VHH binders against Probable cyclic nucleotide phosphodiesterase syc0937_d. Designs and how they scored, part 4

Target 1, 255 residues: Probable cyclic nucleotide phosphodiesterase syc0937_d, of Synechococcus sp. (p05675)
Amino acid sequence: MVEDFAGDAMTLSIAQITDLHLLVDPQAALRGCVTTPRAAAVFGNLKQRSPDLLLLSGDLSEDGSPASYERLRDWVEELGCPAIAIAGNHDQPERLTEICGRSPFMGEPVYSIQGWRIIALDSYQPKRIDGRLRGDQLDWLDQRLGEDSSPTLLMLHHPPVLIGVTKMDAIGLKDGPEFLEVIAHHQQVRLVLSGHAHQAFIQGRGLTTFLGCPATAMQFDQPELPAGWRSLELEPDGSWRSQIHWVDTDSIHFA
Key: E = the ipSAE of ESMFold2; O = the ipSAE of OpenDDE; V2 = 0.75 times the mean of E and O plus 0.25 times the DockQ between their complexes.

## First folded at step 1 (VHH)

Design o7 (framework vhh_4orz_3; at its last look DockQ between E and O 0.01; V2 from the best seeds 0.00; counts 0 for: pae E 15.5 > 2, grease 25.8 > 24.2, placed apart)
Fold by OpenDDE, look of step 2:
Structure o7 (fold): chain B 255 residues (1-255), chain A 118 residues (1-118)
Amino acid sequence: as target 1 above (255 residues)
Amino acid sequence: EVQLVESGGGLVQAGGSLRLFCAASGFTFSRYAMAWLRQAPGKRREWVALIYSGGKTDYADSVKDRFTISRDNAKNTVSLQMNSLKPEDTAIYFCATKYSWGKYFDYWGQGTQVTVSS
């Protein structure tokens, strides 16, 4: 089944956030990074921008606690736009679905929004850091892409491409090559969004662009950088724009 | 660890019936949808029947009104009653479940062979 969102043929404004690593204790730090205030600051920034759709590409919680997901839910509700959330390797998927599985969160894997198709993929593996599209998900994806030729955005947690960072590439999507083979047969795939890498990157293959997103939490190899997120503007004709945003978190108090 | 063990397959003549069984373990059975998939030689695995945690059922058009999926949450089992079998139903049948949200399946067993002769 496809979740169809009615919309006019206008620019679709999307915000991507990833790797929030929220903790049960909002004052707790991960590797010296107090993640809750950083996330709060990002959401403050998002409220000012008012995106049409929020994409959360995994590692939303560090400890999988109910409190961490409830906090996220409250922020998303306050933001007031639809949201699509997927799990990263730090998440507890059942709890994520339980707490963040209702409006404004959307629980279907396929969406049609303002001329674009958005497909959320699950690369989570139990008790593993690296990712894999489990079961028949690759076949499923191939079938879904065969059904509709609209410009398509895919989202998964683990990067399906090598980004040139040895440590990160070692824990990326293990069936990346297979994934790439599938999408190579579907030219409507214009964007592939991922998290996990805690850094921005951009790669192109054919008509498909692979985009990494900075973390809301700490940035790998660039600890001096603040919380980041990515904006996307999707046009009905399949064209798009994207920008990285940095949020100053030095003097931010979370509500 | 998720485990799914299929049984009940075999050789049957066209028009005959079989009942497949699946024993599930390693997860909270009652919270997840269960399905039967099948794969014929040289073909892709295809969805056959689905039963949601709440008991709602769905079927592929090719098996609708011939196959019936059911579950027993107390025993952690799912069954597939196959009636009016056709040679085209010949395949390895897999019991499947999904670990996360979505319309794909994450886990399945080793499968059980169903052969329908003309």
Scores: ipSAE 0.016, ipTM 0.316, lowest interface PAE 8.0, mean pLDDT 90
Fold by ESMFold2, look of step 2:
Structure o7 (fold): chain B 255 residues (1-255), chain A 118 residues (1-118)
Amino acid sequence: as target 1 above (255 residues)
Amino acid sequence: EVQLVESGGGLVQAGGSLRLFCAASGFTFSRYAMAWLRQAPGKRREWVALIYSGGKTDYADSVKDRFTISRDNAKNTVSLQMNSLKPEDTAIYFCATKYSWGKYFDYWGQGTQVTVSS
């Protein structure tokens, strides 16, 4: 049979970052936010935290430029941990795959890690702001969840639930109800992570918790807030904890 | 390509100390978490101590306050200082690195024997 490793004392430390909106010009601003220094500051914070896995939940580049993806790749390589990246509505998915499609970026659709499964979903739609998973991906997800009852974390860019913000709900996941019906059959789905909304949120449905992550760039709910990111600590028994971290660049000297 | 070589094992009386070393090569050492695991005769392999790339540490409850893991990124080494040793600490100790998520660790050394006489 399969060789067992050490017991449940190993905590899986995950960092989620999202909505970096990197630009070819590292000094360029979007809506008054110079996005590259904010993302760089977050990567400095992540280095001190030393996560086991980095989740990049979309809108990584604003302009889809090779230089912005190469900068992201270099930061992830310097951090030195495995990464899972998905495209958001601002990304160029082919460019993302071309530049960030190899080690340390994990390309597998399903990952088994320390008693958990992590499944990355693609909600990108060409030339649209809103998202859709489509029936074929939903059928695939249902099959993957039916194969294994391990505690499961799902990641997608567009929130699959209404968050109570009219503008964001209008451009969320269009087949969210179909997605929710699929996961309702699978009690092992503990966490569903998303970005897109540029704000933190938490919602529960049964045993599943939906977590929205603030942007490293500008925040839509409280524009004065600095870059944000999420830490997660996952236990092999399916328990978890999460915290939002804010990284202020106004008082920091970049070096 | 990845090589992990343990040393420093031996025979020691209960209450004594040993220091284990692991020399690493074939990867960018400073980027990866490193660990010590052990396997006693007739028992499952169990984790002992973990040190992340940034220096954060974690320990099995059975060795907390007695064992200390440390790393030297300039020399590509990991060490385990083991104090107040007990006969129950008798095992083969393995150095490991973590960059796969199917199991806790993908790469292991050949191990070094630690024997604690009662």
Scores: ipSAE 0.000, ipTM 0.137, lowest interface PAE 15.5, mean pLDDT 85
Fold by ESMFold2-Fast, scan of step 1:
Structure o7 (fold): chain B 255 residues (1-255), chain A 118 residues (1-118)
Amino acid sequence: as target 1 above (255 residues)
Amino acid sequence: EVQLVESGGGLVQAGGSLRLFCAASGFTFSRYAMAWLRQAPGKRREWVALIYSGGKTDYADSVKDRFTISRDNAKNTVSLQMNSLKPEDTAIYFCATKYSWGKYFDYWGQGTQVTVSS
């Protein structure tokens, strides 16, 4: 057999969705946005793309209801790829675990695929809007990163960096500086993905790129923008490419 | 409803052993990594051990070679065998899943007290 050192078969295709803010009533609106149809449209877009892995970076439900998580689970099951979900500040982590604690959702914090490590972090704080990883999780992360030099993607809900938006920076990751110190000692950390900000951003620090994902529900400060999601193509050598996709629900036609 | 119930703590002398248990319910236990965390008086919470759904284990450097984490997927339990206990191991021990790292122990488990006398 011919060895292929270059080609799409070795590329890991990832979709990131975030901040879906699903409500018990599929017709309910949040900030003038009916969130269920926007999420449905994004899942329709994902089916056409057939990603290898789905990352759900928090605020999946607005109200923490069983119905909202069951709706999410059904869409993920229909999509048919493995999924890694984390809680955002609006989620109910116990309910998320109970409803989405089955295939295709992964219950592990570390996943190795196509030469990359994907590590999911929990920044949820009960009854708070801002996030914290806490020292126990940071120590665990430091030890995980020390054991394996594979190119690594980290996912957490709250942005660990200041994005230059005062109101969002006030409710971001409160132990962000401690997190940044940990990852600065691990050259293999290539990407850090987050939600929460309801807008795209990109920021480089050392060898790491921090990427914010637009919300599936609504964008803050730009409510005219449609639902968004991020694609990533990861190569075994640690190189990557990414882009934001905007899904216009006003253009949906049922044939 | 998701519940984690810790047991097996107690008072032991330095050099002694204890086995902690965590009974889990309300989720598909076999799909989730399980962790043990501890919090000593006047200190922040620290991680102790983690067992992945596939059986791989990780340990904090402070407990390596002394503690062993294991799981029984048929019974939805995770256990922590603690050997060669030191006074510094005195803490309330909590079991957790990946979703419990950033939240209060009251949401997942109440913890079990381990006291090691000198």
Scores: ipSAE 0.420, ipTM 0.770, lowest interface PAE 3.4, mean pLDDT 87
ESMFold2 (binder alone), look of step 2: mean pLDDT 83; pTM 0.845

Design o8 (framework vhh_4orz_3)
Fold by ESMFold2-Fast, scan of step 1:
Structure o8 (fold): chain B 255 residues (1-255), chain A 119 residues (1-119)
Amino acid sequence: as target 1 above (255 residues)
Amino acid sequence: EVQLVESGGGLVQAGGSLRLFCAASGFTFSDYYMAWLRQAPGKRREWVALIDSGGSTDYADSVKDRFTISRDNAKNTVSLQMNSLKPEDTAIYFCAAEIYDWGEYFDYWGQGTQVTVSS
């Protein structure tokens, strides 16, 4: 609930982080990338910018360990920002909910904030890399979108669109076409945010813009790139601005 | 229809060697990253070795210079040569396949083969 009681809606400042791949050991590496200090550096950058809302679009933990989620929770508590988190394919969803299902994390899938609706979707499939929303969730989404015409931002882990990278498109959202049919009937859907691809992308389709976010861990197509995150500024009239931020973490790998 | 079948496990003394094999069927093997992971009693599963579609390899620090992963795309097989075995290498070893190197969450898994290293 970040709404102005005076009735004057202000710009909503959002930070999106994704694909942190945190491990129980803060010095552990995935293919030579030590993920904990890269995520920590991004949180340092977020602290300076003081966003109104933090969106965590999946693959928050690599190993699903309690220690990795408690580390994440501690950082979000220090930031002092309300947060919405979803599971990616590497997460342990029940453990994520257990540890990150309480304040400052928000527990509901639908929020109205400063003239916008934010809806978090679950594309997790047990023991699979690719994602699926499934018919029940698609029907649920269609009903929620029919109830309120406010400008809407959707968040899911797996990209629902083909991004033109053959291997990534093979492990994306398997019921993406069904998802795209649902949102095509709801003109208020302005933004769809995703992780998973470990790279930034932008794709327009109808009135909706699809935005991919770079990982705080390694970037798959360009491993030389630093940790990244996305800022969004949402206006009450449904207009928006977004930018990718790169956080220099070279010195952290030396320490 | 997809199958990964491990073989070559067993009991060996510290300092000994074993070679594990994995036979794959039911998917386009040559397009996939192949990995060996292990799970020791009471511990989580951890990756050990990885080989990409082109034959490039990577290893966990605990097994570097002792283990060698290789693949034969014509026969849809991946192998793990384990040298200088230590009691701490005792685990169930799993063959796994994924389209990208994602760590613990793989598209396909074998049933595992037991490796026991005596002190």
Scores: ipSAE 0.000, ipTM 0.215, lowest interface PAE 11.5, mean pLDDT 86

Design o9 (framework vhh_4orz_3)
Fold by ESMFold2-Fast, scan of step 1:
Structure o9 (fold): chain B 255 residues (1-255), chain A 119 residues (1-119)
Amino acid sequence: as target 1 above (255 residues)
Amino acid sequence: EVQLVESGGGLVQAGGSLRLFCAASGFTFSSYAMAWLRQAPGKRREWVALITSGGSTDYADSVKDRFTISRDNAKNTVSLQMNSLKPEDTAIYFCAVEYTVKYGSFDYWGQGTQVTVSS
């Protein structure tokens, strides 16, 4: 077990950001949206809120450039809170690990924080858009969940559930059914967070709630919408509350 | 403030070679890492090569052993030697500086240089 926070359990304040699609050129546009200012605006909002933990649920860089990951690292250092990052399908996982593999970024997949367990999962597949956890990781997850009954939050990039958007469901988590079978055996899993969909969603299954987060870059069905992020307040008894925050920017399109 | 001007692109046959140049101004060139990125039609922008201030180099898998990045601190230039070019290397090539302002934002002023590789 990895435990990072000692003492009496208190409310854990978490921020989730996802699908930043940072490009080496901070003025570059993706689908008509200039992604760097949108991410910067979200970090400005996060500074005001002072979260205890930052979760970065993939597609952090569009081009895998060192410059894009250094920009991200500098923002996280300026924010001053610990961070857990996973790769999305656009990321270069080895580059992400090289640049963001040290403080304030956390390197282990499992953490015990304020009475909760946070587990980061890797759904990245080389040269593919869709995701897979694979049998070895699913077996590993089953063992980790069997050893500790603390309320648990899982994070992965690809949604493990169908969200009702045909194009996104076609490129989601390919071994989602196997993942859901593992989760069904472990009632302590309260939350599963994902990115990839570039939209908010909420689905319940048993005691587990699956939450999708809007992108900081662009929303696929409504590109005129601002950058988004998710806050979570986790209580030691396993109860939680969550909210989507929209952060307006003055530079979402370059004509 | 930071200005980058790329040159050396053009049309070349598959198997040919091109050398790209980037002239940099507006910052202490010798103190920063420099990179080359490319964007092909209908594709995402991708990183291809990096050279640190100390001269260490790194390359994307797709260009490893074919491309060589180098720098000349006396002339404030970074170069990319591209050998054994393939049609899939067709892209606009951009020069970038790993230089941060508050919150890690980078100033990139390069317009890019077009490389077209015919079969």
Scores: ipSAE 0.000, ipTM 0.089, lowest interface PAE 22.6, mean pLDDT 83

Design p1 (framework vhh_8pnl_2)
Fold by ESMFold2-Fast, scan of step 1:
Structure p1 (fold): chain B 255 residues (1-255), chain A 118 residues (1-118)
Amino acid sequence: as target 1 above (255 residues)
Amino acid sequence: QGQLVESGGGLVQPGGSLRLSCADAGFTFSDYAMAWYRQAPGKERELVARITSGGSTNYADFVKGRFTISRDNAKSTLYLQMNSLKPEDTAMYYCAAYDEWGLDFDYWGQGTRVTVSA
């Protein structure tokens, strides 16, 4: 008889939001898009869905201001679920950690939740648009994955795969191939979530599925699209379901 | 505005080597990230390699270990050293410059043709 030391697990409901590009002024626009109301509408939609966990996959602030991070923190506190946040290339990582480094935000890079492992990775490079994990973080990831065979979801801001969009592929994850080699040695890695591309994508490699999330701010190539977010339902056996949700800012109550 | 000019293409046998160059005119080369793209007949342009203003590199899986991208900011020149060339590498090769802080390409070259054939 196989002894299972994990407690009974149930379906884990996750919401992923990304690329919010919040500015100090809630009326300020980025490329003609007023970003604060779009993010607020998504939080209103999340409140109706009551996720178990919120994943914030980078570019949360455009200007790195304390006011933008405090606004984010207030929305997450009102939502009332745990959150894991990582920096994107527009963020100020130290400011993000200072303001969002306490409950309900989780401060560790690795969590075991409902039979799954969630690992948050840092691809931020100072004063650069593209990302990299660096050899020390890749070695760290390899060690973490070697210690536990539970179904694993990884989150990083920059897509580690080429998505076939010329402009985005030029500014993705610089050490993507090295990252892909690490995870190829760990078959428990089921999902890799990213932001940055301001569009949805799905790509399979081996046993791993790579999922890009649309922005709450604006979509590239399809600017007519509303704010988006991704839901995931993770089962204890390692199976999963996912869906993109589009949020009309005019019809949703702001948080 | 500005212009990128690719050179160094030609006919080479399988297993051979070529070195492509991209020279800029009219912009501040050292401020830009640079990339090499290629387009085979009847196919879309695909990323081959990129290099940031600081010299960090990234490669497409199909050229990794065979091609090396480099830059010389003093000469305003981008290079692609292509080793162990295969017939599948036959394409028009383009260089591109983009603002690392931006979200768009600022400059493209006209291309240089590489043919790998006996």
Scores: ipSAE 0.000, ipTM 0.139, lowest interface PAE 14.6, mean pLDDT 85

Design p10 (framework vhh_8pnl_2)
Fold by ESMFold2-Fast, scan of step 1:
Formats: C-alpha cells, sequence, structure tokens
Structure p10 (fold): chain B 255 residues (1-255), chain A 118 residues (1-118)
C-alpha cells in the first residue's frame, strides 16, 4: 500500500499507537503497570477498526529484547495491515530494524498514499532520553518537502513543541526550534504526530497541527487512565479528522 | 554527525571497469547496512546493491554477475566493483545507509558520476 495515485482516491484510515514499553517477560510491570496486556487490548480494538495503515511512534520496547519486538511483530502480522515504525529513546534501534524491518513493516522513510505523503523521522539519540533530528536530517527533510507539495504527515517520537508539562518539556526534541523553522517554510505539512509524552495533546502552529498520542503502557501523572491510541482519517484534498480511543481492560469481562 | 563521501566515478568505454568507494567521514560505519543506488538522467533513483552489517549481499537483476558490493569495516569504506560496463549504467551513483540508526531515516552521500560512452 505504497505510492497510491490520487485520481479518485478514498479516505485513508490510520491508527497511531505509541509507547508500548514491552518487556521480555509478558507479565513484567513498569511503574506498577503490566504493559503487555494493555498493548494486546489495543491491538484487539484495532482489529475491529481495520485501519489501512498502522503508525508506531516509538518506545515500542522498554528493554530492547528480541522477544519484545517479536511479540510486537506477531500482533502486527495478525492485524494484517502495513506498518511504519520508528524508535523511541527506550528502543534498541538496530534490533527494532532487524525484527520489524520487513513486511508487514514498511522500510522507506517517505510514502505516497491516497494523495498524502507520510514521512517518518528519527529523533533517537544513543544513551539519551531527549531527542534530536540533527542537521543532516533537517536538511534532508527540507529537500524532500521542497520536491512535492502533496499534503504531508510527519511522524517522530519526541514532541517538537512545548506541551506545558515541565518534566516532559525538559526531555523533548532539543532541536525543536530548528525543526519548526523548516516546517514553517512548507505549507503542505498538515500534521505532525508524536509519542513520548504519555498523554494526548493538540497544538496548532501556522497551517500545521501537532498531535500527541497517549501511551498503550501508562499515562504519565494519570496512571489510572486506560491505554490509548489515535485514529486519523485523511482525505485526498488534504483535509483530515482525528480522535483518541481509550481501551479499558477492566471493562472487558467475559461473562 | 558525519557524511558519506563517494568517489571513483569517471568516464569509461563500454566493457570497461570502475571501482566506486564510499568513505565514512565521521560516523560509526560497521553497525549499519549499506547500499548503492543510482539515478540515470531523467529517471528515478533505483537500488543497485545492498550489503548487511554481517556481509550478506543483494543485487538488482540488471547488475547481477557484473557488479560486486563489499565493505571494509576496519577502513570504514563501502565498495562497488563494476565490470562489463554498458551505456545503460550511465548515472550518478549514491552511497546510502537506508535505515540509519535503526530507523526509517535515509542517510545519503553526495554522489559520484559514472559515464559509459565510446
Amino acid sequence: as target 1 above (255 residues)
Amino acid sequence: QGQLVESGGGLVQPGGSLRLSCADAGFTFSNYAMAWYRQAPGKERELVARIGSGGSTNYADFVKGRFTISRDNAKSTLYLQMNSLKPEDTAMYYCAAPWYKGSLYDYWGQGTRVTVSA
């Protein structure tokens, strides 16, 4: 499902999941939260929705273990839709690429789908919690955006904007201002998706909307909240709609 | 971080040979899969050959048996040995790390020009 030509294109249905923090032991807890069942419940919800494309915006594994990435891969294969994954600061990027680097996972950074361009960016820094795109990637992004005026969705793990949460803003995208300067020169950038913050947010800047996605693992400062994910419906004319979905495992009783 | 620097291009007659090199100018080379791409005048960029961090290789059908990709991790250098060159091989040749730092980021070199003509 790549490089669709927008002659009479339909709505593109996207699901975004993020911050799964999968551990080698499926019963292991992180901050009192057993992460594997929460991610599994979200995949169950995604199967009912049948998205056209799955975006995985980082921190997919907590420990970088092969078992955690294999579990993720199995769920994506069962879901049956193509996926684009990026590393978050907890991931081991080489292992993510090795295990989740083939079908149904897509391996290019740029895709044309249903009249939209989707670009995946790497904000990972070795041995650091905060993110950076770096000058070479910012120059590359500027060139890619200059070549095609199609409505564009960008995905990166670290929020490039301040979200008003002191602890998260301290470990966000360190070259965010440079990134925002690039985006300000390219009016076709409609959406920027991120994870990392473990909460939903929405911010408009110019013609671009920045959307944060809640974690499937746990929400920071609100551990009582359920696992979450974001749906997006992209129209060929560049219009879009989006909403957050909450998946409460306590509400799933087999009577 | 660093940049990839291609060299070894030039003008050759049909049937000739060239060896392209791609040098790491400041990043950790041995951890990445590496590839050679080419772009002919008026054409889209296409994959020529790929080599994994462990040395496994893949080739496009149009170069199998003529081109050989190799790496020297101690010298942080990627090579493309091109034999039996044809006019159709005329292109700008690019070195790339298609999945830089385990992500979907494409890290491209500046290119080296190969011209095959009589």
Scores: ipSAE 0.000, ipTM 0.128, lowest interface PAE 16.7, mean pLDDT 82

Design p2 (framework vhh_8pnl_2)
Fold by ESMFold2-Fast, scan of step 1:
Structure p2 (fold): chain B 255 residues (1-255), chain A 117 residues (1-117)
Amino acid sequence: as target 1 above (255 residues)
Amino acid sequence: QGQLVESGGGLVQPGGSLRLSCADAGFTFSSYDMAWYRQAPGKERELVARISSGGETNYADFVKGRFTISRDNAKSTLYLQMNSLKPEDTAMYYCATEYLGYEFDYWGQGTRVTVSA
């Protein structure tokens, strides 16, 4: 048995990165954006911050290539902290698991760390842009949440809430209402992190805060914005702080 | 590299139907996801419907059950069948090519849909 509820638990420092869209060719561009140098700049920022845990909330590779995942793994290994990764709609999940499925990457969907529970959810659908958790995973989540009242952070790729951007809301989490119903029964869920939207957002519902993370690649409808990532400081009592960090790659222009 | 040409717009009464078409000018149509967007006066562009290269469809909540997106890869043409049209559907309609969820710069001039009595 582990004592993750010990009174000596300290602040947990988390970095979230998302929507890296790495391509086999490190010079390749997506929508006028060369994605590899932007991700590299963010990892440089992370190295200076020394987080306790890295959360990678999907769309890590654009083309699902081995080279793109190997590049990601090398950066995470150099960073030197444990990582939890989930697939986004652009990823190849089997290849992500094959290349990034071992230390420092963590393979289980549930973790207890310094008084918090972190649960990674899979919203990936083959050959689809939108996401879905499906009934089996929703039932599984409900059971996990019923077993432990610790303050809980959930991570999934697709936003489970409407963010007020019609085009993004059309390709979000299709069973979002069902997911929100599950969460409404579990007051310990403090945070829900997502990617996909290529923009920051904050939305509160009950005691839960839903946080969208900007992409390291490009921001939708605001292509002038630099690469972004989110920091979180989680306290053992369930309180938290969060901040978006913008990593300027000095004068990259997106048409 | 290619131009998308939208057509099929017009004036229709509430409850009526229109079928929009989007034809390419020589790009490899079957390799792309395709989408219909619309923009009403004074509003931003919003996604109406998306269809993957494999034929999977996705719809905005405000058109579900009323609009149907389809594609004919042999004719390099995208369609939007619009039924039970409402005044709120009045907009310029655009088609776009997407690859793996990203919009390409292949937006056409649009086709105007006006729903009015």
Scores: ipSAE 0.000, ipTM 0.143, lowest interface PAE 16.7, mean pLDDT 84

Design p3 (framework vhh_8pnl_2)
Fold by ESMFold2-Fast, scan of step 1:
Structure p3 (fold): chain B 255 residues (1-255), chain A 118 residues (1-118)
Amino acid sequence: as target 1 above (255 residues)
Amino acid sequence: QGQLVESGGGLVQPGGSLRLSCADAGFTFDDYAMAWYRQAPGKERELVARIYSGGSTNYADFVKGRFTISRDNAKSTLYLQMNSLKPEDTAMYYCAVGEFYSDYFDYWGQGTRVTVSA
């Protein structure tokens, strides 16, 4: 399979950020946390890392305001790398698409990059906290996965697996079992990334590893923790490595 | 399935040694904290040893000085060298993967049995 790469594939460096909960007022607090400076500090850290691709796995805005999405867009433009964004349950999907639907944001759900496939899934449900992919999207996913055996990373906002936290498991992906059945038939699915839980987790099922990402806003089960983000290094042979980075919010004042 | 696979367990006499291994063909361990847990008959699962991505280690008091955790990142393999084994070390031993500097481990292997008996 390495002959098919023609020597062009290299290590893909990815940053995942999630659950930014940006508000129209940059000084506004959510659960005692002023969210804008925490997200800004993470973007400062990302600038030092220079990732190849930014994945934004939902709950990017708390209030769905144009100002919150414009602030996000400005940071992504300044970072200078391509980005793939999905809506979380707090987002306004129509406005997210309008403001963040052009370069450097990528608008398609499927991408081939450095020998990997990245597929972004939409688990948003109007007026609901929990998520659902629905039968049409599950059928679409099954068809896309059947067309290409490249190592594949999937991203969705709601965790498709139980994480052992009763309150979070009650508002996760409602059709998680159906999703897991689809991917069990496609051995190339190596990674599934999610947000929503405001904590890191790692869980293996079959040949797939499920990774939860801490929020940039606040961590629900460990509120003492700072803003977090996930790095991933994807190798052309389908191997990968990942780690969580914790960012002191004071770092923004030392730039 | 494509889970972590533990090996190296078996039957040994008190004072004996075993080396446990943990590998997964589809997983690179370089940036993860890794741990060995054990579960003895009739007891809850307990931490034995952990190793962080930077190589620092932490041991339960009951194995300190007897067990050594190590990793070979080139082979994506975690090891537990078990020396001076005691009957109370009899358990199913599990490999676990977690986040960098995190005590949260959710990616578990199926276990390898260690029996220490006279």
Scores: ipSAE 0.000, ipTM 0.167, lowest interface PAE 15.8, mean pLDDT 83

Design p4 (framework vhh_8pnl_2)
Fold by ESMFold2-Fast, scan of step 1:
Structure p4 (fold): chain B 255 residues (1-255), chain A 118 residues (1-118)
Amino acid sequence: as target 1 above (255 residues)
Amino acid sequence: QGQLVESGGGLVQPGGSLRLSCADAGFTFSDYEMAWYRQAPGKERELVARITSGGYTNYADFVKGRFTISRDNAKSTLYLQMNSLKPEDTAMYYCAAVYDSWTPFDYWGQGTRVTVSA
């Protein structure tokens, strides 16, 4: 329930979900995994937690179909909280924007919420699996970070750091070093969230913590694991708490 | 165990072209992410090109503009078209398949040798 947070405007409760890989057919499987019920189970769990904000960090659709994005939109409407979505390499960004580019989805790249700044970045490349922010977006980011010293959370689909898995590191953020250079000059960047890796990771660098989120679809390091998502509690002073939640598909509230 | 079979390797002169093929002999090819890797003598195996089940591609910087990866799901075959070949492209080329995307590859072929020399 969203109303659970109505009495505390100072703490920001966030849910991150990623790598849903929704297909036009809700019965369809990707490599033996039927993705729709796993995502539905996660949304059921989210409803019990009542987050203030939902972050969707890419690969939301596998096939880019209107039906897959409409299904996602229906779940977000049912959850009843605002959402910020970015494209992953499997998405069709134009359809994502068309279907999920209006309330409850937020359309701006920068938000100031309860003492924090949240910035959504676009690492999508047409017909490519790796990511890139490009010089114009990196310059834009540098300017946005220079104008406000509030504690900042950045979200992008592709991990900007090496995670120690050779095949994943080959298809991560190609201009990761340039991105890391930009954020190293802005000590207010506390958190960088990403998807893509279908596994949790945590890495610290300076005052910044980089967090990878497990997929709702399938986990690559442990494919027997259930769907996962990340909670975050952000305090106005820049402190934060986070944990991973694993969701049993037998407890679907949105199906 | 993998059922991938590579073919099309050989000896070519610099500037030449080769087309590599990788045939699946019995699993559901269309469900798999496919890739070409190469390994030169005394070097680690490195990614050349990758293609998802949906047709999205990724290329190593050293082959961009020269190599093209493609797949034919009806024929259960993966291809690598190699143009403007250089001596540095000399390696054993391996086909790989992944059931779970973006993890270490589940299946590898035996490899096919490409030698670029005058």
Scores: ipSAE 0.000, ipTM 0.181, lowest interface PAE 13.9, mean pLDDT 85

